VH-VL binders against Pleckstrin homology domain-containing family G member 5 (PLEKHG5). Designs and how they scored, part 1

All scores and structures are predictions.

Target 1, 101 residues: Pleckstrin homology domain-containing family G member 5 (PLEKHG5), of Homo sapiens (Human) (o94827r584to684)
Amino acid sequence: QLLLEGSLRMKEGKDSKMDVYCFLFTDLLLVTKAVKKAERTRVIRPPLLVDKIVCRELRDPGSFLLIYLNEFHSAVGAYTFQASGQALCRGWVDTIYNAQN
Positions, changes and structure headers below are counted from each chain's first letter, unless a header gives other numbers; antibody chains aren't numbered by Kabat.
ipSAE, averaged over its two directions, is called F for ESMFold2-Fast, E for ESMFold2 and O for OpenDDE. V2 adds 0.75 times the mean of E and O to 0.25 times the DockQ between the complexes of E and O.
[cut] stands for letters that were removed.
Atom coordinates printed by the task and the answers are left out, and those that the model quotes come from them; centres of patches stay.

## First folded at step 4 (VH-VL; framework fv_denrakibart)

Design s14 (from e1 with heavy chain W103Y)
Fold by ESMFold2-Fast, scan of step 4:
Structure s14 (fold): chain C 101 residues (1-101), chain A 118 residues (1-118), chain B 113 residues (1-113)
Amino acid sequence: as target 1 above (101 residues)
Amino acid sequence: EVQLVQSGAEVKKPGESLKISCKGSGYSFTSYWIGWVRQMPGKGLEWMGIIYPGDSDTRYSPSFQGQVTISADKSISTAYLQWSSLKASDTAMYYCARLDYEYGFDYWGQGTLVTVSS
Amino acid sequence: DIVMTQSPDSLAVSLGERATINCKSSQSVLYSSNNENYLAWYQQKPGQPPKLLIYWASTRESGVPDRFSGSGSGTDFTLTISSLQAEDVAVYYCQQYYSTPLTFGQGTKVEIK
């Protein structure tokens, strides 16, 4: 079930930026953040179904884009993730592509 | 435990420069925005700007753009608010606060009182 | 820019009675991706920094008494203090953190009648 997990920096629109911990499963991606005082993780975005994700590695080294599509192929969400390095970024993109196939 | 500690009160004359500080501890300083909020005597809260210390991305309120400079030194977990030339109208309490975009301004410094008079 | 407007500007309530403060945003602060309102409430007592009471319009911050509750969605929000205590005398601010510039309401002063 679980294919990959790790820390990423998430950007969503011009104004938002935060550190998140992501879990990629064969069927979905969960974006989580530590609960402030409990030292646990909480899912902060609706689960992203792998079949509805469009993933693109970005020109900015170590960054990739996720576009979430509804059933009509309309974009309903967009997230930019930055990994701690180029190799980790490639790992995320490759694992997402593999999960989609 | 999370704490933001600000520099002490300042008494200045118009035209003088000033740089006040806000030191974070008890958390990953580079993982949260630090904001600056002004409160003039007897008035409400005014957001001035925010900085993300991890990459120094800085956003200003239009009212404060060009009037102040916000910066951060991640090696000592400290954010700064700076004036090149103070005016009497800068007399206010200045708060720094940690911003989590999911939770708002969840921790606040104790405030730095800046008094500008001739 | 999103403008935050509170009402009333001041409120006098007897100990043990309910206090209600309203906050309106000029634009929706509901984020469609997670269905959360990016609206916070802060309490500021004289001589003290503001303290976060509520985030996501209705989620109480840890350590905040149950008598404080937030409600509303989109553009209309309410902070309720179900049974006012002496320690609740303060100015209360709503704030949107949906987009920059971040904006606060003008504040509502709560006093004992």
Scores: ipSAE 0.411, ipTM 0.850, lowest interface PAE 2.7, mean pLDDT 90

Design s15 (from e1 with heavy chain W103F)
Fold by ESMFold2-Fast, scan of step 4:
Structure s15 (fold): chain C 101 residues (1-101), chain A 118 residues (1-118), chain B 113 residues (1-113)
Amino acid sequence: as target 1 above (101 residues)
Amino acid sequence: EVQLVQSGAEVKKPGESLKISCKGSGYSFTSYWIGWVRQMPGKGLEWMGIIYPGDSDTRYSPSFQGQVTISADKSISTAYLQWSSLKASDTAMYYCARLDYEFGFDYWGQGTLVTVSS
Amino acid sequence: DIVMTQSPDSLAVSLGERATINCKSSQSVLYSSNNENYLAWYQQKPGQPPKLLIYWASTRESGVPDRFSGSGSGTDFTLTISSLQAEDVAVYYCQQYYSTPLTFGQGTKVEIK
C-alpha cells in the first residue's frame, strides 16, 4: 500500500544533490526521477526496505537523515532529505516510523 | 520543452570584464545543476564548474577557480559566467548544460562564442 | 582528479561498418550504492553543442538510435556504433560524473573512409 509520496531534495555520500520523487509503501521506499522523454519515471536507487531504515530528523529545518542497513545491521547507505517545509518533513519521518511498527 | 538559451557572441579586448548568461525554461530551474564547459578552438571539452540554483552551491574545477565566477538568479531562471579581466587565452566557445547527477549533462545551450583580441 | 583517456584520437570507418571507441578512467567510477558507473558518452557534430548519447555507461538516452551502445565497468569503457551512418560523423567524448572535478576524455573523431 502506498502511504506517502512527494518531492524531496536528496543529498548522499557521492558528490551529488538532486530533487527526487519518493514513494513510501508499507514495506518499501522508492527513490525516483523523471526521465526526459514521455514523462517516464525511473527508480534510481535499489528499493529501501522500511525495516532496514534508521530515520532521524536533523537540526536543519525540514530535513531528515535516512541510514540504510544491511542484513548484519551495518550502515551501507546514508541519505539526507530536505522537504519543502517542517510539517512535510515531520510527515515523512512519522510515516516511516509508523510503517516500521 | 526543456531549453537552455545562451546570450550572443562577444568580441572583447584583454582586460575587459564580461558576464554571459544561460536561461533555462521548461523545467524546475532550482532542481538541477547548471554547468559551464569551455571548448577552445579545435580542442576538446573542459568542465569549468557547476551551480545548484536552489541554494547557490557552487563548485569549480581547480583550473578555473579564481579565474571566473559562476552565479545564478533563480527569479529569472538564469545562470551566469563572469570574468573580471579577460585574457586572449579565454577565446573559446562556452556552453552551459543542465546536469542531472544520475544522467549526466542531458540538455545543452547553443553556446556563446567569446573572442578576446586587441 | 579522475583523468579520462580515449583511444583512438581519430577513426575512419566505412558506411555500414562497426566503429569502436575506448575510454579509460584513472580511478573507478562505479558507485557501490546502486552498482552504476557514472560515465556518459556525448556526440558533437561540427557547429553544434554536445548531445548526450549514453549515461550510466550503457543506458541510451531517449531518442538515441539503437546502433549506439555502451559497455564496460569500473575503469574501462567502450562506445560502439554497430553500423555507421553518414549522420554519425562527429567527435565523441566520454565523461565521468562520479566526482568533482568532472572530467572529459580528449575526444575521438569519427570519419567516413
Scores: ipSAE 0.412, ipTM 0.858, lowest interface PAE 2.6, mean pLDDT 91

Design s16 (from e1 with heavy chain W103E)
Fold by ESMFold2-Fast, scan of step 4:
Structure s16 (fold): chain C 101 residues (1-101), chain A 118 residues (1-118), chain B 113 residues (1-113)
Amino acid sequence: as target 1 above (101 residues)
Amino acid sequence: EVQLVQSGAEVKKPGESLKISCKGSGYSFTSYWIGWVRQMPGKGLEWMGIIYPGDSDTRYSPSFQGQVTISADKSISTAYLQWSSLKASDTAMYYCARLDYEEGFDYWGQGTLVTVSS
Amino acid sequence: DIVMTQSPDSLAVSLGERATINCKSSQSVLYSSNNENYLAWYQQKPGQPPKLLIYWASTRESGVPDRFSGSGSGTDFTLTISSLQAEDVAVYYCQQYYSTPLTFGQGTKVEIK
């Protein structure tokens, strides 16, 4: 079931930064991107299982860190997401915590 | 449709300042990086830098750091490349291009030819 | 910085024959989180801006003919034009967009004859 969706700005360790549209379900998070050439949304990262996510609100206001773990509990991905404000950021972090519990 | 339209050709003297533009249309300007690429006559492509107009995060190639300034005005969907003092070695075609980190430079401007001579 | 090296510098191929361009990166451009290579190929015809042909090393950009294909992973990449057409006369560039500074290969000029 869908719990939360919305626009976020995503940063990764390869110096990339992009606007994404995320869908948080009870079991997974989908990171998507609008494709202008097609009037459709494309999933740009493998689905992130909520029980393999480590989520932390960052000191930089409106931003949170998402670390993804593999089956061996090793970090295999790190994403920084920025919301349009602190309230929305807290909403994402809280909803992810709720999905994990 | 997505378009990047650049300002017209420039003929300048060494020591003069210059600011050229790249106007985006047909997409969310604040959601993509804009990069600047130099091509000297008869030579290959050199990446100069990129800017994310949504927050003005700007990154430069070490070769161009301190030599040019990249900026953007999101209210008019326009990115800029600026020199405070031109040199003859700045003679080149300058392209702006939209960077989609998942697809590379997917759309390019037509180019702005800058000629610097005495 | 990641250095991109292409070979050959120039290539002459008859119409309808296969053209092969190689590109080597000094460091891996494979991103482990999605198992994709952040390598693109561009075509530049005289008097025109570059045009994106291939991204993620092997994915064709929309509208690009299927005679263009990309292959390789990590540090060694190839662009293949399976049957060269007259309109394919151009300079071809590989580019890594894995990390800044973004870097291009020196270019390979493809000519007929």
Scores: ipSAE 0.218, ipTM 0.796, lowest interface PAE 4.0, mean pLDDT 89

Design s17 (from e1 with heavy chain W103L)
Fold by ESMFold2-Fast, scan of step 4:
Structure s17 (fold): chain C 101 residues (1-101), chain A 118 residues (1-118), chain B 113 residues (1-113)
Amino acid sequence: as target 1 above (101 residues)
Amino acid sequence: EVQLVQSGAEVKKPGESLKISCKGSGYSFTSYWIGWVRQMPGKGLEWMGIIYPGDSDTRYSPSFQGQVTISADKSISTAYLQWSSLKASDTAMYYCARLDYELGFDYWGQGTLVTVSS
Amino acid sequence: DIVMTQSPDSLAVSLGERATINCKSSQSVLYSSNNENYLAWYQQKPGQPPKLLIYWASTRESGVPDRFSGSGSGTDFTLTISSLQAEDVAVYYCQQYYSTPLTFGQGTKVEIK
């Protein structure tokens, strides 16, 4: 089931920064982006399984960190997301925690 | 339709200041980086820097750090490239381009020719 | 900094024949988290701005003819034009967008024999 969706700004360890639209389901998070000239949405990262995510709210207001683990529980990805406000950021973090439990 | 429209050609003398512009339309201006690329006459493409208009985060090529200033005014969807004191070696075509980190530079302005001569 | 080197500097190909351009990066531009190469190819015709042809090393931009294809991974990349047409006469640039500073190859000029 879909739990939460919305616009976020995503930053990765390779120095990228971009606006994305995310869909959080009970079992996975999809990171999407509108393609060129688009109302069409493209999934730009492999689906992130909720039970493989480590989520931490950051000191930078409105930002949170996602660390993605492989099947051996080793970190293979790190994403920083910024919401349009602190309340929305807390909403994302809390919903992810609830989906994990 | 996505467009980047640049200001017109400039003819300047060494030591003069200059500010050229790049106006975006047809997309969310604050959601994409704008980059500046120099092309010297008969030469290849050189990346100068990028700016994210949504938060004014700017990154420069080491070759251009301190030589130019990149800025943006999100209220009018316009990015700028500025020199405090031009040199003859600044003579070049300057392109602005929209950067999507997943696609590269997907849209380009038409270019602004800057000629600096005494 | 990642240095991009193209070969050859110039290439003369007959109409209808295959053109091949190579690009090497001094460091890998493969992002392991999504298994994509952050390598783009641009076409620049005289008097015009560059135009994006290919991103992620092998994904063709919308509206680009299928005679253009990109291949390679890590540090070695190739742009192929399967059947050169008159309108393909241009300078072609590879570019890494894996990390700043963003860097371009020196360009390969494609001409008709």
Scores: ipSAE 0.178, ipTM 0.783, lowest interface PAE 4.7, mean pLDDT 89

Design s18 (from e1 with heavy chain G104A)
Fold by ESMFold2-Fast, scan of step 4:
Structure s18 (fold): chain C 101 residues (1-101), chain A 118 residues (1-118), chain B 113 residues (1-113)
Amino acid sequence: as target 1 above (101 residues)
Amino acid sequence: EVQLVQSGAEVKKPGESLKISCKGSGYSFTSYWIGWVRQMPGKGLEWMGIIYPGDSDTRYSPSFQGQVTISADKSISTAYLQWSSLKASDTAMYYCARLDYEWAFDYWGQGTLVTVSS
Amino acid sequence: DIVMTQSPDSLAVSLGERATINCKSSQSVLYSSNNENYLAWYQQKPGQPPKLLIYWASTRESGVPDRFSGSGSGTDFTLTISSLQAEDVAVYYCQQYYSTPLTFGQGTKVEIK
């Protein structure tokens, strides 16, 4: 079931930054990117399983950190997401926490 | 399909101002960095700077900081490279290119040849 | 600044033979947090803009023939064309995107022997 969707700005790696559109389901998070304006989207990262995510609000207003773990509980990915506001950021973090329970 | 279309060739005199353009289509313009690369006649590639059109975050090579201005107009999906006062040493082919995979240049414009002579 | 040095400056290879181009960075371009090498390869044919061949040191861009391959890690990188074709005559550039300023190698010209 889809729980939350919306536009975020994603940082991954050293200085990369991109606008993404994310879909959070009860079991996974999909990160997508528009290919042709608003007409088309593509999934740009493998699906992130909700039970493999560690999520934390960051000190920067409206941003949160998402760490992805492998089967052995080792970090294999890290993403920083910026929402358009603090309330929306809190919504993302809370919904991820709820999906994990 | 992703396409970057640049403005036509320019012939200018030293001291003149110039603004060249790069129009993106076939993708979400505000979701990718756009960079400018100079190639002097018979020489290699030199990075000048990049801009993220979604928020106009702009970063310059130290060699080009203060020499050019990079900007973008997201309403018409167009990035710009501008000189306030051209020099003969600015004679070169100028490419715009989209960045993906962090900062690799995945799609390139056709280039704008700028010739500056007295 | 990270300086990129290619070798050789020019290379003549017979049709169907292997072409090898080397690229050396003055500092490591391997980012330990994601274990990725921030290194790309481009092909530029006369009168044309550059074309991306390889990103992340070894990942081939969509539409690029499988005779092109990238290898290496840290400071030493190689672009290999396993069987040179006439259409492969071009100048090839490596580029680091580990840190600003973004820098390119000086280019290697590949010609038919």
Scores: ipSAE 0.078, ipTM 0.762, lowest interface PAE 5.7, mean pLDDT 90

Design s19 (from e1 with heavy chain G104D)
Fold by ESMFold2-Fast, scan of step 4:
Structure s19 (fold): chain C 101 residues (1-101), chain A 118 residues (1-118), chain B 113 residues (1-113)
Amino acid sequence: as target 1 above (101 residues)
Amino acid sequence: EVQLVQSGAEVKKPGESLKISCKGSGYSFTSYWIGWVRQMPGKGLEWMGIIYPGDSDTRYSPSFQGQVTISADKSISTAYLQWSSLKASDTAMYYCARLDYEWDFDYWGQGTLVTVSS
Amino acid sequence: DIVMTQSPDSLAVSLGERATINCKSSQSVLYSSNNENYLAWYQQKPGQPPKLLIYWASTRESGVPDRFSGSGSGTDFTLTISSLQAEDVAVYYCQQYYSTPLTFGQGTKVEIK
């Protein structure tokens, strides 16, 4: 079920940066953002299966890298997430790791 | 609720430096890009650049790269647009505006009129 | 750079009549992954800053009257004011947010005939 949720800052390549609200379940990570109409939340990326994720803390404090692999173990997505602090970042990385076990 | 309040009008001579401000309130200042848009007298809107105050990531229009500096002070929720040496051609209305996550401009400041004359 | 071109430059319309403004982009602003057009419309009344009217080519911003509508896809977009009111006298701008640099059309001035 739901393991962790919260606000993160997502960077995808050099050309985008946005605040997102993420839901981590036992089997997938869901990346959402509020659209301009406040009552709606939109899923902005296809669900990321936890068994297809490679996650690593970055040297930049409070940030972690997430690589998404297809069935052939080829990278099809790369995201950098920034939490509001190092402790919260560690919490995201640890919870993702635990979901993969 | 969401407001962007800009500093007052400026009258300057060519060669002088200038720094104008844009103070955000009513939202998480560090969570949204702030952009600067120039409007020359009787002309349309020109995007100058944007800054993400949370980490000071800054991106400029090629036409304005090296001509101005955009910065922010997140402790006082204020973004800045700065010239080291003004030219008469910098005479314009300057708007700051907040960008939503997909970079349309959802809230605008009232504008700062900058007049540069000899 | 994506160049945005509006037509006409100015438009005089009688009160209660339809006003139509066109906007063309030099490249498609339709993003195939989410099937959204990265196109916004702004209204700038005399002496005021611009105000967002429409985003995603056709979605009205909160508080914008339903007489304003946006349509189009890819490179050809239209802003329609179905029944012009006195308070609608303004310059209207389209903007693409598909790629940097962010670019605006040159503006269309709407006046009462």
Scores: ipSAE 0.007, ipTM 0.632, lowest interface PAE 9.3, mean pLDDT 86

Design s2 (from e1 with heavy chain D100E)
Fold by ESMFold2-Fast, scan of step 4:
Structure s2 (fold): chain C 101 residues (1-101), chain A 118 residues (1-118), chain B 113 residues (1-113)
Amino acid sequence: as target 1 above (101 residues)
Amino acid sequence: EVQLVQSGAEVKKPGESLKISCKGSGYSFTSYWIGWVRQMPGKGLEWMGIIYPGDSDTRYSPSFQGQVTISADKSISTAYLQWSSLKASDTAMYYCARLEYEWGFDYWGQGTLVTVSS
Amino acid sequence: DIVMTQSPDSLAVSLGERATINCKSSQSVLYSSNNENYLAWYQQKPGQPPKLLIYWASTRESGVPDRFSGSGSGTDFTLTISSLQAEDVAVYYCQQYYSTPLTFGQGTKVEIK
């Protein structure tokens, strides 16, 4: 079931910044981007299983860190997400924590 | 319709300053990087730098670091490329282009020809 | 810096025949998080700005004819024009956008023989 969706800014490395639209389901998080010249969305990262996510709020207001673990518990992805405000950021982190229970 | 419209051709002398512009329309200007690419007469493409207008994060090619300044004014959806002191070797066509890291430079301006001669 | 090298520098092909352009990167441009190659191909006609043809090494940009195809992974890439048309006369550039500085190949000029 869909728990939360919305626009976020995503950063993966020093040089990458992109506006994304995320869908959080009870079992997975989808990161999407609008397709050029279309009203469609494109999934740009493999689905992130909720049970493999480590999520932490950051000191920068409205930002949180998401670390993705492989089957050996090694980090294979690290993403910083920025929401439009602190309340929305807290909503994302809390909903991810609740989905993990 | 996504468009990038650049300022007109410039003829300058060595030592003069110059600022050229690139105005975006038809999309969320603050949601995409704007890059600058140089093409010297009869030569290939050289990336100079990029700026993210939403927060003014700017990255330069090492070859252009300190030689040019890239900036943006998000209130008028315009990016800028500036020289404090032009050299004859700056004679080139300068393109701005919209960059999304997932699909490269998908829209390009028409180019601004800069000629620097005594 | 990632160095992009194209071959050949120039290519003459008859109308309707296949044109093949190669591009090599000095290091891998494959991104492990999404298993995509951050390699693009551009077409530049005389007096015009470059036009994006292919991104993610093999995905055609909207509006690009299906005679253009990209292939390859990691460090070795190919752009193929299956049946060359008169309007395809241009210089073609590969570009990595895996890491900064962003770098282009030197270009391959495609002409009709």
Scores: ipSAE 0.434, ipTM 0.855, lowest interface PAE 3.0, mean pLDDT 91

Design s20 (from e1 with heavy chain G104S)
Fold by ESMFold2-Fast, scan of step 4:
Structure s20 (fold): chain C 101 residues (1-101), chain A 118 residues (1-118), chain B 113 residues (1-113)
Amino acid sequence: as target 1 above (101 residues)
Amino acid sequence: EVQLVQSGAEVKKPGESLKISCKGSGYSFTSYWIGWVRQMPGKGLEWMGIIYPGDSDTRYSPSFQGQVTISADKSISTAYLQWSSLKASDTAMYYCARLDYEWSFDYWGQGTLVTVSS
Amino acid sequence: DIVMTQSPDSLAVSLGERATINCKSSQSVLYSSNNENYLAWYQQKPGQPPKLLIYWASTRESGVPDRFSGSGSGTDFTLTISSLQAEDVAVYYCQQYYSTPLTFGQGTKVEIK
């Protein structure tokens, strides 16, 4: 089931950032972006399984870190998401924690 | 309607400074990267650099690092390309263009012709 | 840096005939995680800015006629104009957006025979 959706700013590594629209389900997170001229939405990263996510709120206000683990529990991806405010950031982190439990 | 409107043509002498502009409208200016592309007379396209106006993060092509400064003023939805000291080799058409979340250059300005001669 | 090489530099094609432009990258521009090729094609007519035709190697931009198609994967890409029209006279550029610096091919000039 869909738990939360909304606009976020995604940073992947030091050199990558983009505005994305994310859908958090009970079992996975989808990262999408709009292709406005085509009036469509595209999934831009493979689905991130909730049980393979390590999530924490960052010191930077309104930002949270998401580390993605492989089947050997090794980090294979790291994403920083910025929400439009601290309350929404806390909402994302809390909902991810709830989905994991 | 997404539009990028660039400043008018410039005629300069070597050693002079110059700042040209690119004003975005019809979209969230702070949510998309803006890039600058040079086209020398009769030649192809060269990427110079990009800026994310929301936080002024900039990335330059190694060929242009230190030769130009890219900046943006998000309060007036305008990006800038600046030279401290022009050279004759800077004579070119300069385009600004929007990057659709870093996919490709989806909207282009009309271009600013810069001529540098004695 | 990823070097983009187009062939031919120029071609003359009769109205209604097929035009084929090739683009080769020095490194793969295929991102394995999403299986997408980070390659775009642009059309530039004299006195005009470039116009995006195709992104993701084969996805047509909105409003681009069906006669334009992109194909290929990894390092070898093709832009095809199935039935050349007078308004298609232009220089065509491929571009990779897989990594910085962003790089363009040298361009292919398409003319009417």
Scores: ipSAE 0.006, ipTM 0.630, lowest interface PAE 10.7, mean pLDDT 86

Design s21 (from e1 with heavy chain G104Y)
Fold by ESMFold2-Fast, scan of step 4:
Structure s21 (fold): chain C 101 residues (1-101), chain A 118 residues (1-118), chain B 113 residues (1-113)
Amino acid sequence: as target 1 above (101 residues)
Amino acid sequence: EVQLVQSGAEVKKPGESLKISCKGSGYSFTSYWIGWVRQMPGKGLEWMGIIYPGDSDTRYSPSFQGQVTISADKSISTAYLQWSSLKASDTAMYYCARLDYEWYFDYWGQGTLVTVSS
Amino acid sequence: DIVMTQSPDSLAVSLGERATINCKSSQSVLYSSNNENYLAWYQQKPGQPPKLLIYWASTRESGVPDRFSGSGSGTDFTLTISSLQAEDVAVYYCQQYYSTPLTFGQGTKVEIK
């Protein structure tokens, strides 16, 4: 089931950033291209399994870190997401944690 | 549809200032980087720099750092490339282009020809 | 800086025949964490801006004919036009987006023989 969706700014790697539209389901997170509604299903990253995500709020207000782990618990991806505000950022982090339980 | 429309051709003298524009439409202008690419007559493509219009974050090629200024006005969905003092060696076609997430160029403007001669 | 070198500088190919363009990077553009090659190909026809053909080394941009294909990994990449059409006369550029500064190959001019 869908738990949360919305626009975020995603940073992956030193110099990259992009506005994305994310869908958080009970078992996975989908990161899609920020496009017009008719095109918003274009997925730009492989589905991220919720049980392989480590999520932490960052010192910068409104930002959180998402680390993706492989089956050996080694980090294989790191993403920084910026929400439109601190409350929405807290909402994303809390909803991810709730989906993991 | 996504479109980038650039300002018209310019003929300038060395030492003059110039600001050319690139207006985006058909997409969320603040959600994509815009880049500038130079093409000297009969030569290939050179990346100059990029700007994220949502927060005006800019990144320059080391070869162009300090030679040009890239800016954007998100209220009119327009990016700019500016010279304080043109040189004859600035004669080139200048393209603006939108970058997809990982910084390949997915949509290009039609180009602005800048000719600098005495 | 990553230097992109294309070969040949120009080639002439008969209509309906295969055209092959090579692109070599001075260091690997393969990112081990996602196993993706940060390599794009562009087509520039005379008097026109460049047009994206291929990204991630082998993914065709929407609307690009299937006669265009990209292959390769790491430092050695190839753009293939399986059956050259008259409209394919252009200069082709590879570009790496693995690191800044973003860099392009010098271009390969494709002409009809």
Scores: ipSAE 0.005, ipTM 0.623, lowest interface PAE 12.2, mean pLDDT 87

Design s22 (from e1 with heavy chain G104P)
Fold by ESMFold2-Fast, scan of step 4:
Structure s22 (fold): chain C 101 residues (1-101), chain A 118 residues (1-118), chain B 113 residues (1-113)
Amino acid sequence: as target 1 above (101 residues)
Amino acid sequence: EVQLVQSGAEVKKPGESLKISCKGSGYSFTSYWIGWVRQMPGKGLEWMGIIYPGDSDTRYSPSFQGQVTISADKSISTAYLQWSSLKASDTAMYYCARLDYEWPFDYWGQGTLVTVSS
Amino acid sequence: DIVMTQSPDSLAVSLGERATINCKSSQSVLYSSNNENYLAWYQQKPGQPPKLLIYWASTRESGVPDRFSGSGSGTDFTLTISSLQAEDVAVYYCQQYYSTPLTFGQGTKVEIK
C-alpha cells in the first residue's frame, strides 16, 4: 500500500511555497502538513489519484512537476516539488511511475 | 516551544542605516515564512514583506518595495529587516511573525521599537 | 490587492454583553481546492504584539476562550465575543492570507462601557 514517504518543498502557485510531508500509496498521493496542535498531520490538498498524475522531472536538479488531470484529461492542478537532492527526486519520480502501472 | 525573539529598541537620526533582527527557535526555521509588519504609533498593522529562509525567496508589499530589505541567515535562524537611509516617518513598532500559507501569523516576536528623530 | 474593511472602527459594550465585529474582503478568500477561507482574526492589547485568535475564518486557535467565534465565507466575515470580559479590551484585526500582498483590516477597538 504505502510505497514512499518523505519531506518535500511544494509550490503550486506564486505564493504557496511550503514544506510538506507526502505519502505515496499504490493508488494516491497525500500531501500533508504537521498541524500546530498535538500529534496530528493534516491532509492539505484533496488526494491525488496516481492514474490522473502527469509527472516530469524538471531541469533544476532535485525538482519535479505534477500535473493533475480531471476525467476529461484537462489540467486542473499543477504542483512543483523539490526534494533534498537529485537521488531523492529520482526516487519520487520513479516510484510514481511504478505506482501508475 | 516556538519563539521569535527580536533585537532591542533603536533610536536613530534621519539618514542613518539600521538593521534589526528576528531569531526563531523551537521549530524548523527554513520551513516557514517570516513576515515583517509595521505599526506606526496609534495606527493599525501594515504588512511590509515576507521571506522564505529555505531559499531566500522574498516578497514585498508594493508600499515597501525599495524602501527596506528583508534577508535571512538560516545558519543562525535569524531574519533581518534593514534600511539604507532612515526617515522620521519610519518611526514605528516593527513585528516579525512566522507564517505558513495553510495557517496565518501564529507566532509573533515581541516587537522592536524604532524611533527616528533629529 | 485584496482590501480588508472592518466595521465598526470602535465599539463600546457592557461587560457580559455580545460584541460583533465585521470584516469584508474586496474579493473572495475561499480556496476551492480545500474549501477553506484564508481569513484570520487577531487580538492586540496595549504594549503587546498581536495574538492569533481565529484562522480559516472559524477555527479557534489553541488556548483561545470559546466565547470567541468566527463565521462567514467568501467576502463577508464576523468575529463574535459572546460575553465580553474585562480582559477582552483590545483592538481586533482581520487579515487575509489568501495571497500577497497580505492585508489587514484597519482594526476595531473594543472597550468597556
Scores: ipSAE 0.082, ipTM 0.750, lowest interface PAE 5.6, mean pLDDT 88

